VH-VL binders against Large ribosomal subunit protein uL10m (mRpL10). Designs and how they scored, part 150

Target 1, 224 residues: Large ribosomal subunit protein uL10m (mRpL10), of Drosophila melanogaster (Fruit fly) (q9vpl3)
Amino acid sequence: RGKINIQRPKAPHYERARVVAVTQPKYPELPKAKSCFKTRAERTQQQQENPYNEIIAREVRNWLDHSRLVAFFHLSSITADDIFRVRVQLHKQNLHLKSYGSKIIEQAVKNTRYEAIVPLFHSNHCIVFSPDPEKTAALLRIVRRVPQMVLLGGIVEETMLSRNQLVAYAQMPGLHAVQAQLVQTLSQAPGHLIQQLQAHQNSFVQVLDVHAKNQMNEETPKST
Key: E = the ipSAE of ESMFold2; O = the ipSAE of OpenDDE; V2 = 0.75 times the mean of E and O plus 0.25 times the DockQ between their complexes.

## First folded at step 10 (VH-VL)

Design gb169 (from gb162 with heavy chain D102Y; framework fv_anetumab; at its last look DockQ between E and O 0.01; V2 from the best seeds 0.00; counts 0 for: pae E 12.1 > 2, unsure alone 74.0 < 75, placed apart)
Fold by ESMFold2, look of step 11:
Structure gb169 (fold): chain C 224 residues (1-224), chain A 119 residues (1-119), chain B 111 residues (1-111)
Amino acid sequence: as target 1 above (224 residues)
Amino acid sequence: QVELVQSGAEVKKPGESLKISCKGSGYSFTDYWIGWVRQAPGKGLEWMGQIYPGDSDTRYSPSFQGQVTISADKSISTAYLQWSSLKASDTAMYYCATSFYYWGEFDYWGQGTLVTVSS
Amino acid sequence: DIALTQPASVSGSPGQSITISCTGTSSDVGGYNYVSWYQQHPGKAPKLMIYDVSNRPSGVSNRFSGSKSGNTASLTISGLQAEDEADYYCSSYTSYSDPYVFGGGTKLTVL
């Protein structure tokens, strides 16, 4: 099965994510109030967690397998009110903010091509999923006002992208704009048409070369 | 256990208003879309629209935009489908459904509410 | 709404395999892997049988399988049984503003 047993990304990406996590602001955890139902509440929570683990893991697999845009963030300390406001704003753009425990992520991606992402979830994190890769620019616009969410990278059209590659992707013209530009080029005189097509191809190749170089520079060295 | 319980069958006359309900339980009502699906007698399924109860973001099929109102009351975990003026063509079975696994599928369905509109 | 195209009916004998098609466009079935299949017996609510083109929810028999090629999704039922007699609907994600469309439905008759 192709890609299922892909060699995990080498430590540089993982080490950068951990370094960023350590430098982020943290807020004190609030103490929990005691209750005479503490033991009963704990037992209820344990039971709820057990029956729900596979449902949540399937939710993660569904999001990962079929979102055309996935963005990974390190999440520093943030109030419940602030994260709720961000979630609502993202949701209006068909962007779905989620956070899952690392064991759930490990369970969800086991024996899949996504196993390489597990190290990202050993620290505080959140994930944004969307079926709409054209929403990448909207995502970045929204989160630039949320310093508690630090972009680590993402997946677009089943391709793993670094932070810089994802930002570059967000700046590209939409598919419809590219198609409209091709139609405009085809309506010109034949000799000029050849020049215009070559210019568009060169521009597109240059963008792809930037993406390929960024992806290549993040690959594990040939050493084991 | 996840459950969607709809209000009972309705018999109405043309021109009357109606609001039917769908109460969700066993899950976080505000975190998932809940949609309405119509099935006219002997016909197929039609997606009418859906609401995200967390912020009341509402989407309508173009065929139903302006024909019905979809709303939710998250304090009682209930979604609603409402007509201001029923027509005989509104006679149908109406289902609510929710999705836990993303856009494009409905995992759990209500039992349906039969609405009959006749003079 | 533009419905996905399904055959009006299909039939098969017990033990046979049958396939129900669902044809859309590059803007829905062809453009996304969010195709689902629902089974509906008379007087009952639909039941999700397949999601994300080919995945089965817990409790759905492995006799049900799904696939997609180009703009056409397919539901295959192997080892046909009398209880499989029902209406079957496909659905797909389409767009942000109109995110959901059903097919016209297919009546499966077990002979």
Scores: ipSAE 0.006, ipTM 0.459, lowest interface PAE 12.1, mean pLDDT 74
Fold by OpenDDE, look of step 11:
Structure gb169 (fold): chain C 224 residues (1-224), chain A 119 residues (1-119), chain B 111 residues (1-111)
Amino acid sequence: as target 1 above (224 residues)
Amino acid sequence: QVELVQSGAEVKKPGESLKISCKGSGYSFTDYWIGWVRQAPGKGLEWMGQIYPGDSDTRYSPSFQGQVTISADKSISTAYLQWSSLKASDTAMYYCATSFYYWGEFDYWGQGTLVTVSS
Amino acid sequence: DIALTQPASVSGSPGQSITISCTGTSSDVGGYNYVSWYQQHPGKAPKLMIYDVSNRPSGVSNRFSGSKSGNTASLTISGLQAEDEADYYCSSYTSYSDPYVFGGGTKLTVL
């Protein structure tokens, strides 16, 4: 009775092997992480064929109108999985990552105050929207870990900012903090001014007093 | 300064319910994940789950799914970990910690809550 | 359960440099640059020492450094001091459904 080699089980009979081969769940090869971001060419082609371009353009407009923070990014080669990860992170910070075709963006911003952004969309790009401008720092923090995302610029509180300006904005203390500082500074200013004014007055009085004393001393006849 | 203050040590019997707390201060409570990490005596760290207080999105480790409940009350900047029925195997130190990212590093930690479950 | 492999213990003399390894798989340590290191003194909470393989948080000594090669991340402590005696844990991202895996921990003894 031949020792059943447990380490190298005999290949099943040809018929069984065929059944096993056919019944092996062809796990669909995980689609090679096709970049969820279709190439510019693919996006352009899809946009031409999509009857819903107007709907999408309206969506873009809606995002722009309701966002107080908009950031534009160039995308280098990035996997779908990576995009998904970034999207999740951004979403938890109330940052919404979107990608649109250039034509859709053009249609969306035509004859609007946002028309100046059109030149930014000549390459693979994505947009991050947020209703909260205070999330700018959070956005930058997240994207620092994503080398495939290159910040091009943004819109904060209806103001177009360059990349550098956006970075600077993110480094600024929150509006409330700045306001508090301003109030504090303004509240201190009168005190300082009064002190300075008083100091000068006091100095002047001292000088006058010295002068008066000197004059009095000169008028006192040396009683020989 | 960021601080996480956890509730005090607990001694319980098997079958009892328990809810421990982690109160955050010095940061925006709604903008960071709060994770719970278990450390059994003499053992390593185990991620149990985490919650995003901003929207109450809660995630569990497969090993702890259905075993515990994580919750948060953003009004008082407090996260919770609770058991409906404790087991002896639940005896451990439990840490809460904050992370800016879903899978990010835990940058701030609570002091830990020791839970002892004994008959 | 996916666990990262760490040596149980390492030891060194004051002033020496020691390295703690953390070995995972291509699905965790090898797949992502989201490796963190935590220091834990007895009876204390863990402290973040390194994040994203090689970055130090503010306030962490420059004696601590991190690197990764393949499926192995490494924590290097240079100029070993008595205060460095602690347990060290590595962590890595694994998957969306289970984002954290920890190593078993390494006890560092300063001789």
Scores: ipSAE 0.020, ipTM 0.576, lowest interface PAE 5.1, mean pLDDT 84
Fold by ESMFold2-Fast, scan of step 10:
Structure gb169 (fold): chain C 224 residues (1-224), chain A 119 residues (1-119), chain B 111 residues (1-111)
Amino acid sequence: as target 1 above (224 residues)
Amino acid sequence: QVELVQSGAEVKKPGESLKISCKGSGYSFTDYWIGWVRQAPGKGLEWMGQIYPGDSDTRYSPSFQGQVTISADKSISTAYLQWSSLKASDTAMYYCATSFYYWGEFDYWGQGTLVTVSS
Amino acid sequence: DIALTQPASVSGSPGQSITISCTGTSSDVGGYNYVSWYQQHPGKAPKLMIYDVSNRPSGVSNRFSGSKSGNTASLTISGLQAEDEADYYCSSYTSYSDPYVFGGGTKLTVL
């Protein structure tokens, strides 16, 4: 059957379609001056508040918010091939190895309960995230075969834990209630725990410094 | 109680297809790699490839890429090694073995499946 | 691809000590501490004896020890017993694309 054409007829001479004349005459308006120039101070401020860094910091905050297991590592010299195989093995256990610049981590944790961890990231570092705290045992099993990664501590169920506390947690049964009680029982005052984590990091850095000096065969004689 | 049980010996003619199996028990099948190792008569061990059953990530030795297919069925904790067309040179003992690490030791081994390909 | 180099055979008497070498390159044995040793009795599957150069799995006699120097790993068996008579294979991690390489194997005879 015929289809009724309800389309409105096109205006004759489409290219010359008339527009209703405005009642007010159009005058050139003074264009509002828009400054495209920035002072040195303004450019410096923009460099300090890089929008790309904030996007990445938001990514870090998202990982922290959605991870019930976060582990912090010192990372010594490691090849791209070696870190890649470790990342793949970790990923199979729902463990996500990430590396972020220290300033990005500082932006991510600024004004949060985790701000105090910033000193842990002044040296080479990486972080492992997981939504599943039961994977702590798998994490430790994997990283003990990666000598370049040294566990500094972590966060389990929003509680800061030292290396030894993470090892203890990993040995607990899969009962979440028991694990939650253990985490709370093992947790120390935040200042004391962070001091222990920093001391461990400083001890490791000291060992690396001594090793580097010995490897260079440099002997600095003491002057009295 | 970790155990890998392989299918029985096979005698085949060149050009025939074959699929052998390796059933794991007593451990978390989806958390360990299963590798296949070949041993020709009177010769040494050759790694053929391995699979991670949890996500079916499969890796092959360059020497065996395209010659065999490795697969796994996690619902029955069984890994497979398959040939579309056997050759006389495929005559060998085939072992499956499991490892927690992609780069690590094989902790547990199956008893082996002898495959003989002759006319 | 290429096998690690092991001597074809080694022999010793009960109570003695023997060492089996496993030589590779700086990209496998020399580059990593992921060297394993397997024992294989005739007609049987291999059994893991040593992993990560020098570690023993539970149940493996402390008569078995491993070491590494440069590109050469070594398996030492002390206090030889008749039951030690077997083929011994070393293996090493090599690369992500080809992670596992075996040695050619060494036949240990105990008389």
Scores: ipSAE 0.693, ipTM 0.849, lowest interface PAE 1.1, mean pLDDT 82
ESMFold2 (binder alone), look of step 11: mean pLDDT 88; pTM 0.911

Design gb17 (from gb1 with heavy chain Y52W; framework fv_anetumab)
Fold by ESMFold2-Fast, scan of step 10:
Formats: structure tokens, sequence, C-alpha cells
Structure gb17 (fold): chain C 224 residues (1-224), chain A 119 residues (1-119), chain B 111 residues (1-111)
């Protein structure tokens, strides 16, 4: 699980450890934030430590405030070595991969224009932050080789974009003015992220309501 | 188009120093790893190391650590492979190649620089 | 010693299929889906043929396919043609000694 296998005959563990240390990204170290995937026990402990949650929520707000690119991913189970490779490549492009519990994210974005992203984090997730929105193309190129990470959407220049809108943004030439205009154009499209999230929530609520009514009416009076 | 142009063939004596070059064009030089691959006469490919030109972060194969120096000058989009003291066993074709990914394949290759070290 | 194991040579006739194996350990070929294959004609630089075990770059014939089972990756060339005669090298990510390791190479002869 991310441990150096001391029985391997290929190279001295000392030299391997040295290579790993040199390639490791220099991210701020968070207590119990070593990977994007968190166990239920870790999530429960974070919730029980409310002062800790507020400290981490402030860190999330700081990342949001200083990042002009924020991308949201669903994250499947991933090994320590796999995430290490991804972090090295992301860091070279000034892209910072972070993982936070859903309640911490909700606390960080509550009463902000980004509150609609909270449903994206009810399952396993991670977030990539960058101060440079031109790195969107590099981000998508990197995560294309990481099947455990599935793009859900993001925020570019404070504008919420769907997965398809982020892909479109990434395909534009590296002209700042053109990219800024594209972001505004895409955010006005019928398929922008917040509208898609609201539509999905409404559909899910309707399905739940129908099932709840059917179960409450087990004697369903079908007289026709 | 993406192109890697390497310096010309070299003929040297043991103990001499040498620096060969690899100039990239047609792509963002600081957004790709540049690797050096050695091929001794009649032998296979050996990865020597690679550099990220944006911050000069360099990774070496254990077999070549301390034997060569890899460097890059991002102002002229050129990577270098350097020896302080050549050996006859350094006789080989040397390729530079680019990879977008730290763990990944080399998608573009230079034409190669033949280095001959003989007395 | 750190090179991935490939057969020194393989031969086939035009129109047939051949397979070249590349064997490593659980820390390279067996542990990751980052296996690449390169074709090298005499006097030329290598050309990328396969990446991520089975994916082809644009411009590479669909006659070339890759697969992996356990610690062994394989390159299969179908409908063998004279121009396929070349040296073939596998490569993989290596978590132990280096991020990149090559195989010893296989000379393909088309008879």
Amino acid sequence: as target 1 above (224 residues)
Amino acid sequence: QVELVQSGAEVKKPGESLKISCKGSGYSFTDYWIGWVRQAPGKGLEWMGQIWPGDSDTRYSPSFQGQVTISADKSISTAYLQWSSLKASDTAMYYCATSFYYWGEFDYWGQGTLVTVSS
Amino acid sequence: DIALTQPASVSGSPGQSITISCTGTSSDVGGYNYVSWYQQHPGKAPKLMIYDVSNRPSGVSNRFSGSKSGNTASLTISGLQAEDEADYYCSSYDSYSTPYVFGGGTKLTVL
C-alpha cells in the first residue's frame, strides 16, 4: 500500500526512497489528508472534532479565494503510489490535488455562490486547485490517464462550469481575453453546472417521492 | 510541428569532457519532460535520466547517477547531456525525447547524437 | 539487470501474426498499466507504437495491438508486412529503481 517493498531485488531501498522523496510534491501537510480517498472512520473523527473542521474549512476557503481554476472529481480507490505519480505531474503544472470531507466542504462554501457544489461531494471525491486557469488543458490531459479520477465540473474565473464546458474551455487557444469571453459564454449556456445540478436534484427528488408514496400506499387503489 | 534537433556527431579521447545538446521547437518547452536515452553499438535502449526544464528538476537512472549531468536552458529551449571525463564505454548513440507525463511514454524523439570515444 | 525481459528475436511470414512478450515484476509491468512499445528501424530513432498497454498514437496502424497478463505485456502485430521488420522495445513505469525502464529489445525478421 505505498510502502517500499524491502524484498525487491531491483535497486537499493535507500536509493528508491531518495528518488521518491525528491519527486514528492511539497504541499501543505494536513492531519490525516494523505490521499483523496478517506475511510468512514476518518470522516467520523473529523466530524467529531468541530474545531479541527473549522480550521480545515478555512483552508478550503483560502484555496478557493486564491485559485482561478478549481476542478471537482469523483475518486475511486487509488493506491499511494498511483496518487504520488499524479501529484508529481500535477505539481509540475502548478496544480494542487486536495481531499476534504463533505461536511468540511459544505462548511467552507455555505452562504457562498458555490454552495450548489455540495451534492458532488456526497460520494468519494477530490479537488484540484490552481492560480492559473490556462492550466485547465494540462489538468485534463493529466487526469485522462487516471481512470480513478472522473471530472464532474469546476470553477474557472469564479464561474461554475460543467464537465463539457471545462473540456470546451481547455480546447481554446491560450489567449487570456478569448478564454475569459468563452467562460462567460459557456456559463450562460443551458447546460451550465448549477442548472444541471438543480435539474438532477429535482429528478432524484421526484423519483424518491414516487417510491415513498408507493410504499406508503401498499394497498395502492388501482380501480381502472 | 514538434521537433527535437540534436547536436552533431562527436569523436573524443578518453578523459576529455563533452556537452551535447537537444533543442526543442513547436511545443511548450517547459511543459514536457526531456529524457536522455543511450544505445551502445548493437545494444538496446537504456534510459539515462530526465529533466523538467521549468524548474530543472532532474531524475537519473542509478546506472548513470554521478556519471553524467543533465541540464536545460529554458530561455533557448535546449537540454544538455554532459560528461566531465569520457570513457571508451561511453561510445554510443544518444537520443533525447519528450514525455508529457512523469511516468509516461516518449512521444517525440531527436535524431540522435553519435559519440565515439577512442584512443 | 534492470531491463525488462524480451526474446532476442522473433520471425514471421507476410500476412501472419506474431507476438512479442515483455516480462517484468509486480513493481513495473505487473503493478501498473503504463507499458509502452517502440519500433526502431536501422539507423533511425525509435517511434512510439503503443502506450498505456493497449492504446495507439494517431498514425499507428491498427495491425499493432497490446495486452497484459500478470507480469507479462505483449505486442501483437497482425497481417505482418515487410516494413514491420525492425527492433521492438517495451518500456514500463518502475516504482522501485527509476520512473522508466526499457526491455532488452526484440529483433523482428519478416521472412
Scores: ipSAE 0.629, ipTM 0.816, lowest interface PAE 1.3, mean pLDDT 80

Design gb170 (from gb169 with light chain N33D; framework fv_anetumab; at its last look DockQ between E and O 0.12; V2 from the best seeds 0.00; counts 0 for: pae O 7.1 > 2, placed apart)
Fold by ESMFold2, look of step 11:
Structure gb170 (fold): chain C 224 residues (1-224), chain A 119 residues (1-119), chain B 111 residues (1-111)
Amino acid sequence: as target 1 above (224 residues)
Amino acid sequence: QVELVQSGAEVKKPGESLKISCKGSGYSFTDYWIGWVRQAPGKGLEWMGQIYPGDSDTRYSPSFQGQVTISADKSISTAYLQWSSLKASDTAMYYCATSFYYWGEFDYWGQGTLVTVSS
Amino acid sequence: DIALTQPASVSGSPGQSITISCTGTSSDVGGYDYVSWYQQHPGKAPKLMIYDVSNRPSGVSNRFSGSKSGNTASLTISGLQAEDEADYYCSSYTSYSDPYVFGGGTKLTVL
């Protein structure tokens, strides 16, 4: 992303006389352009002109503070009607679909351990917040029919998880998964109950091991 | 243990009203759609409609729109299917079912309620 | 108006592989991956065997598999067993909120 640096003068170039003159009607003159470095008064005025950024950033912080589940998605082109239908279905499960600009996300997570998430919002995106981390499986089951929402990763219980880690977390045996497995196992040949419980136990240990590794990573000093 | 327990068999005359029930247990009743499926004797399955008990959002098959009422009482974890005036063609087995996959994959079913409507 | 067509019956011998078809249109089976399959033994409630064309719920034998080609979804049962004798129904959504529909059902007879 190049920035124009007016502090470094460019060498003059005289290649050919080219007519790039604007033949548009002359507009009334406006105040001269501000300097490259704004005065104290101009900085204060600019800050006063953008009050909505902090209000929205506060909203994002409130969602992060009250959400034990946060999931980040890349969002492909989708009609407003379709995304509304998805939002309604998610909302029924206490899953709240939101979208924010990357500048606002950066402002909201500044000086927090979540600063690393900012690059995820460079492209078109959406975020799902929920106070209920047990709804991770519901989230993934609902969005499996929404190809326009591509999971990037998330935060569960203040732990940042990659896409694969979040999917593995959602497979953790919960009451619903255990109940479904027990009902089906009781309808099967003898011995399958022990194997199914061991499979759930192994999945649970795997998710806990990922969770423990994420906690250990959080205990190391930030490198960058 | 997820379980859907339906009310018992009914024998009715044409023109009578009827309300049959489906009680869910072992899960959060308000968090999942619960649907009704009809099966006439010797015939296939027909989706009638479904309700989300948490907010009473109710959807009907076009084939059954206006012919039945689907409702729920979340305080007792019970869904209902109701006719104001039964017809002989309403003779069928009626199943309730829930979708833990959220988009109509009915993975838990009640035992069924046989409704017989005859003169 | 969604209509799903299944053969009325199919039969096979134990150990054989058998396939049951479910034919819709480009607006449902052909256009979306939202096909499910249900098994129903006589006098019993249906059981979900396959969802999203090819996914098995927990506790469903890997002898059951699903696929789709064009406007036709297929349920394949390998290593046919006597207990597989039942009625089989396909179902489909066409979008996030369109009504469900079941196929007419297929009676599988194990000879």
Scores: ipSAE 0.366, ipTM 0.680, lowest interface PAE 3.3, mean pLDDT 77
Fold by ESMFold2-Fast, scan of step 10:
Structure gb170 (fold): chain C 224 residues (1-224), chain A 119 residues (1-119), chain B 111 residues (1-111)
Amino acid sequence: as target 1 above (224 residues)
Amino acid sequence: QVELVQSGAEVKKPGESLKISCKGSGYSFTDYWIGWVRQAPGKGLEWMGQIYPGDSDTRYSPSFQGQVTISADKSISTAYLQWSSLKASDTAMYYCATSFYYWGEFDYWGQGTLVTVSS
Amino acid sequence: DIALTQPASVSGSPGQSITISCTGTSSDVGGYDYVSWYQQHPGKAPKLMIYDVSNRPSGVSNRFSGSKSGNTASLTISGLQAEDEADYYCSSYTSYSDPYVFGGGTKLTVL
């Protein structure tokens, strides 16, 4: 025994990030995570982790299939400490913030009824899942204090909703009101609903263009 | 309406233990943080820590870590602040206050509990 | 440095406007729009007057307004009334491990 751990030191997992963030505010740049040099084998292994895309895509499908609330967000530049703070607050409301690569999302939803969401993920994004659609109001209350997260739309009770429809849903407190909202959504012509979703996306395309230009201007030497 | 009701004033001697309470009503007790704020006589406000009653997640100010214990009993919608051994420097008004956000404003405040520790 | 800097006292006459400053660093007041202001009358609990720099809770007079420039937040009270005489505290988010820092407080005297 003693103070030396014989086990190989593990990099902080996202679920363990809270302990690391509390003791050290710069999670991605923590000295402990970077205290060991990388071997050639470790570097090669890191490059080959991409083959696990199908396993992660299956995880995404499971989240989509078992969540009655799914909300899609554009995610602007945010520190690891700030996103961790948001993740912890969301988790207290049974809201699960996940981030997946756009190729993994496309692979997960290809040939499913959710395939229409793929265009939402052409830039930095995150998704919030919950088995409880009543938590939509809590979700919106939390994210309004996170300017880096911009609501794009969502899925409630297997029904695709625009940003405005999701906001309206959050304001309906009873079963009757919820049913009325769903009936109104279902009665809309498919073209009209798609146009509403595209209107929000088009507004956000301008934000994305500005954001992309801003990211290019803020690009660090780490591009090397 | 939202209301936080705190226990009555306490007069104690150094070395004694103490537990004061804050009972919430009119809101979802398990969905809000309850924080404790100290105010020494004639001084300003100091955040001591806060608890999320829904999962008992408790956070302390570095200045008060190890000096006090914060707890909550969600079955009676009551939060607690306790000392194992009081010091004369613990003489202060203690407020409980509630916030929806870990990082947010305190929307509602209790009336305060005056704790006097004899020197 | 943990505490936000406020003037110890300010004074004004009924009907005038006064401003109370709250100065921090780029890691608190300058880094986040999570600045709050509290009013405390003698022997009473603090009352939230402003949150998120400039937002008023329901029931707070529009005579109270908030702003921020760089590392300094300001509370402005217009049309000053006798009932405004109180201590005013600012607060800001700082970090996950120490989320709250308060200003030292400002005593407002009306006439």
Scores: ipSAE 0.719, ipTM 0.861, lowest interface PAE 1.0, mean pLDDT 81
Fold by OpenDDE, look of step 11:
Order: C-alpha cells, then sequence, then structure tokens
Structure gb170 (fold): chain C 224 residues (1-224), chain A 119 residues (1-119), chain B 111 residues (1-111)
C-alpha cells in the first residue's frame, strides 16, 4: 500500500486539473499601480495621434470660460486610486479635476487671455475647475492631504494669482463677511470720531475751567 | 458656531417605523457630509452611512444597507435616519456627525438620540 | 472583515504617559494615513482628538498626540489627568464601499 506522499500530491487527473485551472479564481492581479497619469511622453504621443484634439481643446476652453475658480497643480507620482479618491472628494465640493496634455492646453488658450498659463504645463499637471470662487478654501483644504498635488497658482474671478496669493485669498473672509465688517467699521467710525472730538473738547474745556479758576483765585484779594 | 441638534429620545415597539432628525447650523449644510453612527449600549461606534446634502449622494455601510434610510432636506438643514420596521436590536444611541471629507474625520457631533425598542 | 483592533482597557496614574494602539488588518488599512481618534466621556458624544494620524483640531490639548508605524496607529496621552478618563476610539478609511471603520474602543482609567 504505497505511502501517500503528502508532500508531493499526485497531479490531479488531467480533466480535474483543467477544471481546477479554469475554476481557480483568477484573482485579478491587483492592477499594478500603473500611475493613471501617463508619462508626459505618453501623453504627448497620444495627443499627436488623437483626431479629437480640437474637441478636447474646446472642452478646456469651455471650462476656463465658465469657471470662476481655476487652480493649477503639479502632479508627482500618484496612483490611479489616489486620483480617483481625490476626484471624488473634489467633486463633492463642486470642484472638477481634469488633466490635459500640454499641446491641448496650448491649443485651447491660444490667442486668449489665458495664454499666460501655458508655461505651467511643462510637467505632469492637473487642473481643478469650479464655478464658485468661494470654494477656494475647500480646494486647499482637500489638496493639503494630497502631497502629490502641488499648487502652482490659479485664476480667481478672472485674475491670475500666484500660489501665495491664492492661499491668501482662501484665508480671507468671504466677500460678504468683509462687506459686513466694512459696514460695521464704517458705522462705528462716526461714533468714534464724535467721541474723540468730544474728548478733545472736553479736555479743552477742563483746561480752560482750571485756568479760569486759577485766575479767579489770584484776583481774590487776600483780605488782610 | 457649528451645531448639530438631534431629535429627542424615542421609545418604540418592534415593527414600528421611526424617523429621527439631525439639524445643522452655523455652517454651510450642503458642503459637508453628514454621517450616522450607531452605538449599542455598552458597545463601540459603528458607522452606518452618510449623505452629502448638496446632491443627496448617500452611502451605506454594508451592514446597514437596506436596513435604514438616510436622507436630507437641505432647505431646513436637516438630515434624517429612518427605519421602516424597528427591531429590538436597533436599541442604541444614534449620533449624527459632520465631515468635510468623504473618508474624513467627523469634526462635529450631535448630542445623540437614544432609541429604545422593546416589546 | 476590516477590523481595527484596540486594547480593551489601559490605565495610568496622573502625570504619566499612556499609549493606546490601533492595529488594522494589513489588507485594509491600505497604508493610508487617514486615522482619527475620538474621545468619549460617559453619556457624551464622541469628540475628535486626532485626525490624519497626528494632527490636532483646534482646542485639543497638546497632551494628545498621534503616530503610526506600519499598520499600527497610536494615541499618546502625556501628563495624564483625571479628565482624560474616557473611551477612546480609533477610526480609519478602509474601502470605497465602507469608508469608515471604528476600532473596538479602549477604556482609559486614571488611577
Amino acid sequence: as target 1 above (224 residues)
Amino acid sequence: QVELVQSGAEVKKPGESLKISCKGSGYSFTDYWIGWVRQAPGKGLEWMGQIYPGDSDTRYSPSFQGQVTISADKSISTAYLQWSSLKASDTAMYYCATSFYYWGEFDYWGQGTLVTVSS
Amino acid sequence: DIALTQPASVSGSPGQSITISCTGTSSDVGGYDYVSWYQQHPGKAPKLMIYDVSNRPSGVSNRFSGSKSGNTASLTISGLQAEDEADYYCSSYTSYSDPYVFGGGTKLTVL
């Protein structure tokens, strides 16, 4: 009775082996973290071959024209999964993450007020669009958790802002808040001015009163 | 100041329906996720699901999918958690909480709503 | 099942430093630094103490700190005070279908 070699189980019968091979759950190889972002070279190559470049350029232009907030980011090595997560997060804030080839961007902004952004697109990049400039703070809050996204600058209300300016903008109280503060300050200003003016007048009167009292005391003859 | 105010404690019988509420104030209600967290007596925290009031995108934990319904009325800055048919096992404290991120931390919490389901 | 494992209880004396661990299963904690810590006093709602592994919200004492090594996140409370007695929960992002998982909680007793 041959010792069942437990260490080298006899290969199952060919038919069973076939069934096992077919029924083996092909665990999809975890998609090798293929950086969803095609290398600049791959993007450039794809752009050259894409007959739809004009269509895409129009899309980009449309985004630019209808966005009140545009932010430009450099992308370091980032996974597709990470991009997806960030995209979802941004989308919930009405922020739209897009990535385009440099040539498409150039075509899109040629002879437009946006032509100055072309130099920003020499590396891996993405753009975030929003119709709401008030979402600048939200954008920065989200991307701070994404080290692969480096803010380069942006456009807010048709004004090109540097990275620092954009950060500063995000820190500013909303326009309404600022207006409210201004109104409050302006409303308080007359009161303060009146108080200051009155204070000076009162001080002056006090000084005069003291002077008058001193003069009266000097004129009172010491009745010896 | 951000505040989440939840509806009062509920005592129900098995099979009854229930809808509890969470009203947000002091922030943009449509810009934050509202999550619901269950805590059974003497037990830990359990994420049930969350809703983004801005577009009503709703996500459920697999454990709570089909068991509860999460909704929101942005016009009154209120989120809801509802049961069609309560079970004794639904007895718990229910918290609403806000998160800026889909997978983010819960920054602000309601005071909780105690739901007691007993025969 | 995605699980965050915490010790059931920890204890310390006033002035001491204690650490609470939160260990995720390798497959689910995915190397992401989205770990949060919550403090819950009896009969109270949870309070966010740490987010993103090591960041403190405004108003949280600097006695609370967070770190992570591998699949284990840690909450450290330095200079333990009586008021720190509470339940502590870690949380982490796990998957698209279930974005939030809480640990089982740790009861901290101040002796």
Scores: ipSAE 0.014, ipTM 0.542, lowest interface PAE 7.1, mean pLDDT 81
ESMFold2 (binder alone), look of step 11: mean pLDDT 90; pTM 0.913

